VH-VL binders against f1miw6. Designs and how they scored, part 30

Target 1, 251 residues: f1miw6
Amino acid sequence: MPHFAKPLLRNIITRNLFNSIKKKQCLQYLQTLRTLQYDGFTTVYFGETDIPESLVTGEDFSDGYYMPTPTWCVVHAGGSQGWVPWKYRMFLRDELCIKQEDNLFFEFCDVVKKAYGKCAIVVKERRRQDATRPKEGKETEAQAHVPSVVNLTSVTCCPEVAKSYGHKLLTLPSPYNYLNPLDSAWSSLKWFIINNRKEFCLQSVDGVYSYQYILFSDLISKGIERINLSKWRTITTKVRRWENYYLGKLS
Short names: E, the ipSAE of ESMFold2; O, the ipSAE of ESMFold2 at other seeds; V2, 0.75 times the mean of E and O plus 0.25 times the DockQ between their complexes.

## First folded at step 9 (VH-VL; framework fv_izeltabart)

Design p5 (at its last look DockQ between E and O 0.90; V2 from the best seeds 0.77)
Fold by ESMFold2 at other seeds, look of step 9:
Structure p5 (fold): chain C 251 residues (1-251), chain A 123 residues (1-123), chain B 111 residues (1-111)
Amino acid sequence: as target 1 above (251 residues)
Amino acid sequence: EVQLVESGGGLVKPGGSLRLSCAASGYTFTDYYMHWVRQAPGKGLEWVGEIDPSGGNTNYNEKFKSRFTISLDNSKNTLYLQMGSLRAEDTAVYYCARDTYEDSGDWYGMDVWGQGTTVTVSS
Amino acid sequence: DIVMTQSPDSLAVSLGERATISCKASQSVLYSNKNYMNWYQQKPGQPPKLLIYAASTRESGIPARFSGSGSGTDFTLTISSLEPEDFATYYCQQYYSYPLTFGQGTKLEIK
C-alpha cells in the first residue's frame, strides 16, 4: 500500500486541479451569460444529439457481433423562444468524416440574426474533453480563458463567424449538464421515439414474413414538434434554477 | 377528480431499500412535473426531487442523488421513488405532489398533494 | 443551498386579530422583477396547501384575508382577521434555485 500511495496522490492532485479549472470556467460562463442577457442578447442553445438506429428499431447486439448499428445525428437549436425557425439537420454518423457541413454555422448565424437580432449562442463543450483528465502542465486557467473554435461532431462553430453577425459564442463546460436545456429537449425527443415508434411503422399486408418500416423523418419531425413553446419555457426555467444554484455554490 | 395516492411505505432496517409508488388519476399525467417531498416527524418539509413524465428529465436535491432514484411508468400513471442505503434520518412521511401547470412555462408551486406514505428506518 | 429562515417559530393570536409571519432568504430570490417565493399552509395530519406564489399572488380559492408581501430577501405573510380554520403551520419556500427549500415553519396557534 505505501508503494502505491504515490500514484494515488498524483491522481488526487490532478483531479483537484481539473475540478478547479472547470469550476472557474463554469462561473465565468454564467457571469458572461447573465451580462449578455442584460445587454439584450437573445440566448440560443445550439447543439446535436445522436439517435442510434437501435433506439428506433429495438435491435439487440448482445451476442458480440461487430456489425455496427447506424447512428443518426440531429442538429438543432432553441431557447426560451422555442425552436429556432431553422430546419434541423440530420446526418448519418458514418458520413460525417467526409461530408461535415462547413457552411452550416454561417447559415445558422444568419438565420438567428434575422429572427432575434444579436444572440448569445451557447454550444456545449465536447464530452471527451470533460470525461478525460487532461494532462497536467500545459492546461492552466490562462489557457482555459483563450477563445477557440468550438466543434460539434457535425458542425464547426467559429467565434469569428458569430462575431461577424453581432453574436457572442459561449462554451458551456462539459461537466455541467444541467445547464443545457437542449439536453432536456433531446431526452424528450428520445422518449417520444421510444413510445411512438410502433405507431410510425408500415407493415406488410401479405406474405409469410411481415415487414415493418419506420417513417423515421416523420417520427423525428413529430417528436420535435411536441417540444412546443410551453415546454421550452419550462425547460429554460428549470435550467435557470440550476444556474442560480451554481452561481451561489461557486461564488 | 384529481388524486395522488402514495404507497409502499413501511418499517425497514438501516442499510435497506424501499420503493415508494404514487398512483395518479383524474388528469393528463404527462402534462405536469411531479415531486417527492418528505417530512420527518415533528420537522419541516424537505424537497427530494422532481421528474417530467413527458420526457423523463429529473432534478434532484443533490444530498439524495447517490441513494434515491425517481422514475415513472406512463402506462400506469405511476411515479416511483427508489430509496437505497436507508438511514435513520430518512424516517419521514413521503409525499408526492403535482407541480402547477402554467402555459407560460413558469412552474412555481405544488398544488396537488397525496396524503403521504410513512417510511420508518429503525434498528 | 438558499436557507429560508422564518420568525417567529410559534405565534399565538386571538380570533379576529391579525397575524404576521416573516421569512428571510439567505440570498435574494428576485429575478427579472419577480420574487420566486411561495407560502404553504399545513394543518395537522394533512399535506401542505399552496397559499401564495410569486411572494404576493394568491392561489385560486384562497381567502382574501391571506396576503403576501416583500421582495429580495425579506417576506411576510399576513392574515388580516384570524379564523379558527387558520390554525396551522406555515412554510415559506423558494423556487429561485435548486434545491427547492422550505423555511422551518411557523406554528400559528389560536389564543
Scores: ipSAE 0.704, ipTM 0.883, lowest interface PAE 1.1, mean pLDDT 82
Fold by ESMFold2, look of step 9:
Structure p5 (fold): chain C 251 residues (1-251), chain A 123 residues (1-123), chain B 111 residues (1-111)
Amino acid sequence: as target 1 above (251 residues)
Amino acid sequence: EVQLVESGGGLVKPGGSLRLSCAASGYTFTDYYMHWVRQAPGKGLEWVGEIDPSGGNTNYNEKFKSRFTISLDNSKNTLYLQMGSLRAEDTAVYYCARDTYEDSGDWYGMDVWGQGTTVTVSS
Amino acid sequence: DIVMTQSPDSLAVSLGERATISCKASQSVLYSNKNYMNWYQQKPGQPPKLLIYAASTRESGIPARFSGSGSGTDFTLTISSLEPEDFATYYCQQYYSYPLTFGQGTKLEIK
C-alpha cells in the first residue's frame, strides 16, 4: 500500500496548502468588503454568464448529430439597489469569433459613479479551468502584489480605471460562489429562459446570427426584468448570511 | 387558506433512500422561499435547507448537503426532499415550511408549517 | 455555526404568573441595529409557530402578553400572564448566519 499512498499523499499536501491560501484570500476579501461598506461604498457585483444558443432554442442531440452552436455572453451588474441602471451587454462567442470589450469597463465605472457615487466593484476571480490560453507567472514567488487587471472572458477590469472614478475593485476568490449574488441572478435568468423559450423557438437560419441575436436579446431582456428589486434584495440578504458564516468559520 | 401537506414518510433501512413531498396551496408558490426542518423524537429543531421556487437556488445546512437534495415541481406546487444514504440518526419528523419577508427583502421566519411526515430509519 | 443556548431547560409556573425564558447566542446576531432572532412556540404533536421575529416584533395574531427583548447575544422571551394554551416548548432561532440554528428548547409546564 506504500506505492498507492505515495502520490495521493503529495496531492493531499498540495491541496491543503492551496485551500489554506484560498481561505486567507476569502477572509481578506470579506474584511475589505465590510470596511468599504462601513466607509460608504456601494457594493456592485459586475460579471458575466454564458448562454449557449441550445438553451434558448431547446435544440439537443435529439436529431442524432451534434451541431455547432454559438454561446452568447451576457454582461451585467447589480446589488442591493437592483440592476445597475446600465444596459446589459450581449456578445457572441462562436468558434469563429471571440471578442473582449476593452472600453466597456470605463463606461461601466462612469455609469455607477453617476448612479451611486463611490462603489466597491466585485468581480469573480477567473477559475483555473476557465483559462483558454497558457499563462506564465506561476513561478513568481516571494512578494504579493495586486494584479494589474482582473479579466472576465469578455471584459478587462482595470483597478486603476476603477480608482480614477473613486471606486475600489475587489476580486472574489474561487471557489466561494455562495458569496456572489450574480450567480443566483444568472441561475434565475437561465430558469426563466428554459421555462419561456417555447415562445421564442425558431428553426436555425444558416449564417444569420444577427436575426437570432435580436430574438434572444428580447427573451433575455424579459428575463433580466423579472429579476426585480425585491429579488435583488433577497439575493443580497442571503449572501450576507453566507458572508457571516465564512467570517465565523475562517476567523 | 395557505396549506402545506407533507407526505412520503415511512420506514426505511439504513443506507436506503426516500423522497418526501410537500404540496403547497393557497398562495403563489414561486413568491416564497421554502424550507425543510426536522425534529428527532424528543429533540429540538434542526434546519435542513431552503430553496427559491422561482430559480431553483438552494442553501443547505452543510451537514446534509452530501446526502440530501431539495428540489421542486412548479407545475404541481410541490417541494421535495430527496434523502440518500440514510442513517438511524435521520429518524425524525420532517416539516416543510414557508418563509416570509419584510419590505427590506429580509426573509425572517417560517410563518406556515405543515403537520410533518415521519421518517424512521431502522434495521 | 452559531449555537443558541436556552435557559432554563424547563420551567414550571402557575397560571396568571409571569414566565421568562432566556437565550444566548454564541456570537452577536446584531446587524444594522436589527437583531436577527426569532422565537417559536411548539405544542405537543404540532409544528412550531412563529411568535416573535427581529428579537422583539410580534408576528401577526400573537397576543400582547408575549414580548421579546435583548440585543446582540442575550435575549429574553417574556409571557406576562400565563394562559392555559401557553404551556408548550419554546425555541429561539437565529437567522443572522447560515445554517439557521435553533436553541435546544425550554419546556414551560403548569405548576
Scores: ipSAE 0.749, ipTM 0.908, lowest interface PAE 0.9, mean pLDDT 83
ESMFold2 (binder alone), look of step 9: mean pLDDT 91; pTM 0.942

Design p6 (at its last look DockQ between E and O 0.92; V2 from the best seeds 0.75)
Fold by ESMFold2 at other seeds, look of step 9:
Structure p6 (fold): chain C 251 residues (1-251), chain A 123 residues (1-123), chain B 111 residues (1-111)
Amino acid sequence: as target 1 above (251 residues)
Amino acid sequence: EVQLVESGGGLVKPGGSLRLSCAASGYTFTDYYMHWVRQAPGKGLEWVGEIDPSGGNTNYNEKFRSRFTISLDNSKNTLYLQMGSLRAEDTAVYYCARDTYEDSGDYYGMDVWGQGTTVTVSS
Amino acid sequence: DIVMTQSPDSLAVSLGERATISCKASQSVLYSNKNYMNWYQQKPGQPPKLLIYAASTRESGIPARFSGSGSGTDFTLTISSLEPEDFATYYCQQYYSYPLTFGQGTKLEIK
């Protein structure tokens, strides 16, 4: 039975089909997440953020004497239970430092299993799964892709690895950014950096010359610590209000 | 004594812009989410949005998201509502309000309100 | 959006008598045995005042004559013995889903 009142142009249909696909993906994500939560899975959001070095130093150096400020990628995870008890990772954001071959996701799955038992691990969708991979060795078909692989820019998240630990890997579809509490946690970290970076400068103790050095690792660690359990519960509760909004809107 | 004092209301033409301020005192500003709520003349209450002063995180009523921006100045303990592309239906009293703090992380009500500032959008 | 519908729109009641205000949500606001809804009071020329949260819990300083009840979609505010200061407009409000939404209000007037 045709459901159209009248024919549509092909380019209009293709745009409407894309929007319908994203809405369907979001609804499926939310329904799956709620089912897993009902079945006793602990929800854990695994993700990354960029921290440009200029945010930490507060300075925009002269072009003639300094390279453009590099950007660091911070990888961490959390949920209503707080930050996962797992040391966050930092990667320099450039082509030479993008990692594809590591056991980082294996380690992560083991840590969250020991901490929480079975988890619903949520990772935000990035581009098509068959594109924008770093080139490594030969570019062959089939070997360049793993089915159902979800990538961060710095870490490959394999559903089969998650399953082997009793977890479920879920992809949060773009553009539904309100549904990722980790984005709110990243914003809080960046606000902490802006407001506290001067407190982490070293001061000269030995002579006539003074210098400034920012303890970058300590600043980031303190910023993450500042986002405590109460803050995480607030953030995840507010995400649930967005989940309810989208379940009502998309149903 | 906890106080919230709005200012910046006034008469503006359609399509214009306006920035409302809410000065907070008597409590630790960064501990509480802050809200904007409006009330058109003779009408009920309408939630505009909220912000976390300790991180800048915002949640908007999607009705207003494209035209309104909530922001803060922590050094002044001040909440702002930047309103653009104003329409006649934006005519209202605008309240700032502090959310009730709960240590379990569930903010559940607005326990302190300002007296409001009036915005009139008219030709 | 979750629509909160109050009844009646206006109610005239004598001093010392009981008032009952109904609020119906367009969908359930119950999650994990908690009802995500509040009641506010507003007098003319004043901002709203929080009375009840979690459907039935009185805010600090609210007299015992105010009580909230109900679950899921149907909620009631009861004022057992009206005082002169209780004549105002009352709003229910849900915080289960964004956007936060209020009922249209119930104006309580002296009969």
Scores: ipSAE 0.715, ipTM 0.891, lowest interface PAE 1.1, mean pLDDT 81
Fold by ESMFold2, look of step 9:
Structure p6 (fold): chain C 251 residues (1-251), chain A 123 residues (1-123), chain B 111 residues (1-111)
Amino acid sequence: as target 1 above (251 residues)
Amino acid sequence: EVQLVESGGGLVKPGGSLRLSCAASGYTFTDYYMHWVRQAPGKGLEWVGEIDPSGGNTNYNEKFRSRFTISLDNSKNTLYLQMGSLRAEDTAVYYCARDTYEDSGDYYGMDVWGQGTTVTVSS
Amino acid sequence: DIVMTQSPDSLAVSLGERATISCKASQSVLYSNKNYMNWYQQKPGQPPKLLIYAASTRESGIPARFSGSGSGTDFTLTISSLEPEDFATYYCQQYYSYPLTFGQGTKLEIK
């Protein structure tokens, strides 16, 4: 029956192809990562997290704001050796302006080269903010996913920059949340913020913004420091258990 | 002295829900992963999942993820297992257990166990 | 999931004699020269007790008569001279891959 064709069947076929591509990408990622680790590359996870100001202040967003509260983006990196000896970065994000910083990735690659030698730099595939809205390119992207440049919201990660320092840049496919130890590190940071933000609160009529910023920086710094080498090794060990699960499941 | 005490077990009808508690004492609660492990009557051990008290990160046996939630309250040094949509096969003794701790960041087996709390799902 | 298969399901052994319990993993649990394998003892009415981790390392306070051996997929728990308190059920458990899994158990009984 020609006029009773179901457009939902076409969507199911497209979703199955997309899922098959992501499974293949995950298996290739894991196999490449293990080969690089065997070949002496130090694994470093490079990424970002968003910290809305309301998380730090404890204010309910539904109260008193007609504009979104500011969101801070924290950029850092770590692995089984702990946090990279590189000062994390914080960026204020405005939804009307998307900023990317090329020089930051050059600096990062230089720092990790000096600290560890050749690295496998893993960056999580960014989820597209317009993924719910159909575009001509979405069907094309579902059929082919070979990025030449990997972007965080705040930082452009170029494979050729990494290669020039002797590194390899790897993309972690987005649906595999358990494979990114930075997600666990960010969760620990946010947990620390929620449980300790009251201790970093100052009360003053004058200079409230200035004191609030000072407390925010100290709170973040101490939260990062609490994720020590032992914690990082635990997190990466747990991720390896998931890697083993997926290698068995996807092979 | 390190001690783990489970509570909250009992009789529940199929489809019902139940929350188990595990009160911890005698050690720094946030330094150790915590586990739930169950044992059906006359059967072997089955791992349910684990949680990191220092960040709330969980890892589940995927068999249980849709129906069970592991959580905690650091202010009370207490671990929870929220169980929903219970079935007869969920009848078991539920143990909480502390993972081993080493400064190297390696965790090895579960070195401290509670006495367990019994969940019976029937009728 | 990694299936841990113990053999035998039960055995009867005389006091003072040697007992051996085997555990086979459905895939290797070896990574970087370390075997991610534990052994537990469970007496009736009690929770499990950790005996051995990393396949061969005894937990603190565990008598020297307990030893673990093996690598990769094949592991053995040996009790060199049985004491009355050793009659229990023994479980192997892997922590190489999620989910963490236990063997079905081996019941050790007095002959």
Scores: ipSAE 0.673, ipTM 0.874, lowest interface PAE 1.2, mean pLDDT 82
ESMFold2 (binder alone), look of step 9: mean pLDDT 91; pTM 0.942

## First folded at step 10 (VH-VL; framework fv_izeltabart)

Design q1 (at its last look DockQ between E and O 0.85; V2 from the best seeds 0.75)
Fold by ESMFold2 at other seeds, look of step 10:
Structure q1 (fold): chain C 251 residues (1-251), chain A 123 residues (1-123), chain B 111 residues (1-111)
Amino acid sequence: as target 1 above (251 residues)
Amino acid sequence: EVQLVESGGGLVKPGGSLRLSCAASGYTFTDYYMHWVRQAPGKGLEWVGEIDPSGGNTNYNEKFKSRFTISLDNSKNTLYLQMGSLRAEDTAVYYCARDTYEDSGDYYGMDVWGQGTTVTVSS
Amino acid sequence: DIVMTQSPDSLAVSLGERATISCKASQSVLYSNDNYMNWYQQKPGQPPKLLIYAASTRESGIPARFSGSGSGTDFTLTISSLEPEDFATYYCQQYYSYPLTFGQGTKLEIK
């Protein structure tokens, strides 16, 4: 079947071009990051994680009962200096929750400026799997690999806002997860939740949102505190080993 | 006394699988990254990968990533290496090792090693 | 991957004499004035033992006759007055970049 062979060949060619573009984006990201670090910018990783309520309750779906559960979003930032001295945010994911923190990124940029001076703020690229894959005809021309606006699912990260505070906003290409120390921090937080969640297992009724939030906030706050400066330094040092790997591999 | 004890080695046919264990004692297990390192007969040392016991984060030598999985059980202070699709070149002594800890992040040596467990892959 | 090349592969030295083992990295392992390099000792039938970290810092309990030196790509382990327990295989190891890599080893033998 020659006709069926064409779709497979197109997929292989498209994947190879996409991978080549992502390799170039990663190398550009790393070179830009190292230039900013040499120029005295403090590196700060800004991001989010989702914590489904079932992780906190220990609820088991294996008995065949399906019930959609709420998902909590935690937004925070850190680097080799530890967690940013900024009040992390916790949202219950829904339409109303998304609209509650409209100026979050402005506040964040101000706090890190006061704490560290000029920063290289790194945000993970929005997952492309949530949207139709581009045909590679987008604005990926020879110059800019840093988008005009970078969005988390809960927060808009505008490069012009970062620039107004003397910062630089960088986008970490999505397939290079080893280069994001927040992923390691989030794993440690979830580990803490799993091992300590029985202390916060209460029977509640719908409509007691502030009570449920308080329980989650206390658990999350304790988990964040357990990820101390030493842990952050370890995580960022290991990310640097991956950076060195990719700089050697991709150049 | 800080100790690491590997187990689970043995003879296995090519294409088979095997799970190695490393029981840790005498220290706070969650404070230290843990490594797997192997040594083929008469050969040098080869790093397999590492894991953070406080969060499950792993870093692999990409040579092994597709076939080997590092995991742990904090309730037993035990590190695991799950090996699949085994080949003759995987024949080696497999060591578990503890990384040094320093909150400055400036040095990383493997300061405690187990005695190793031998894996032989032969048809 | 960063290739660590040791020389010589084997070295025969008399008791009480000085032994020198070199290690060359295929690229610099220097970052912020620190060298990301370790030395290990391995005796037959035993696991490796950490001797030197950060290129020149002796691990706790390691005798003063062991010293490490060098920077960037070129490193040296020196044993100033050999004792019978020092006859072993020695490995350098970098931790600058993943994967962590070891040299091929240098076997130190009694002359």
Scores: ipSAE 0.720, ipTM 0.893, lowest interface PAE 1.0, mean pLDDT 82
Fold by ESMFold2, look of step 10:
Structure q1 (fold): chain C 251 residues (1-251), chain A 123 residues (1-123), chain B 111 residues (1-111)
Amino acid sequence: as target 1 above (251 residues)
Amino acid sequence: EVQLVESGGGLVKPGGSLRLSCAASGYTFTDYYMHWVRQAPGKGLEWVGEIDPSGGNTNYNEKFKSRFTISLDNSKNTLYLQMGSLRAEDTAVYYCARDTYEDSGDYYGMDVWGQGTTVTVSS
Amino acid sequence: DIVMTQSPDSLAVSLGERATISCKASQSVLYSNDNYMNWYQQKPGQPPKLLIYAASTRESGIPARFSGSGSGTDFTLTISSLEPEDFATYYCQQYYSYPLTFGQGTKLEIK
């Protein structure tokens, strides 16, 4: 029984230290964000979501069968002013990044500077993952295939690029999901997809819905459009209530 | 006419579970956040949580999050409160309420309430 | 959690007179020039009814005799000339922070 107890004790000690560090990071994040907002920085949340192709087709693979399903990564940004007037990006999960990652973030910083002036650009902290386990590995029931190309699903956000435009880049601690209004926006987008995918479905062959990139892009575009300024103001207001909750609990 | 009608209340033993329903009519269900608020006998109001029908996003009073689940069925314009591990202190009238709607998404209060359904937790 | 404390717990007032109900928040509920505070009225056997939001903005259909004032932590509901339908319990409620919280209530009684 010493064997069993020793691994459990190490887990408990590591978890307690990790939680303490994350609480301090959250308080620091919130205090910094509020100072920037008071100083006239426009808050912009920059992030990504994965939309598996099966969400669009509606196919159910829960019958104990596994087959590869491509996943699209959508990159966008928004805040109390609505979606940033910047064309969102879509990446196929296995697609090789063609442009330099700094160039795309450079473009983004230029667009938000012209639209809003100085911004507090908030990005979600990436959790540590084993190099052997891709982000989608947790969601697959079996790891039978290896992708022929590993693509970049997100843009590298350089603090010095943001600073050169007068922006501040902030990292949102990953355990605090309530503090990211993009999560709510992504949930609304996925809700729209589920409820409208039949309208965009091509004629079935052998009982399987056909998928076309053009129809998928149109569905995504319509879903993003439905998340209008009023919706963005609502979700950012509710995030602020969580910010106030955590400021009270952690200070 | 906007109407909210709760149902599903009743007598339940401690440790038991119960699901409340709130049927909505007279407005576009997916446009408004919906709340559950409770009131113990002779006591004040206590917010339980809220849900966005157009995305399923929920915000709970953390006091209840481990035992209560808010959900909905958009095809029936119906809000649900699933309550588990019930305690005597959960005895209350449970109201569903609609959030105040502003064209800009500003300012929130609960402008439409149901008549409530009574939950009694007793041995 | 933000504690909302009302004063008094009960108030007896004659018809036609003024009633004043106080609400104090345990921390400021002011953000961007707006106070995140509501007032509700609840009559026996009925659900609550929204009276005032944003501390001072009257909800549609609420008579002008109801007014809200205050900022930050200290708020007041005033009923300038009481009518028979005004005898009820009144609750303040903040929506500045989760969880949303209500005051303990002030029962307004005749005489």
Scores: ipSAE 0.720, ipTM 0.890, lowest interface PAE 1.0, mean pLDDT 81
ESMFold2 (binder alone), look of step 10: mean pLDDT 91; pTM 0.943

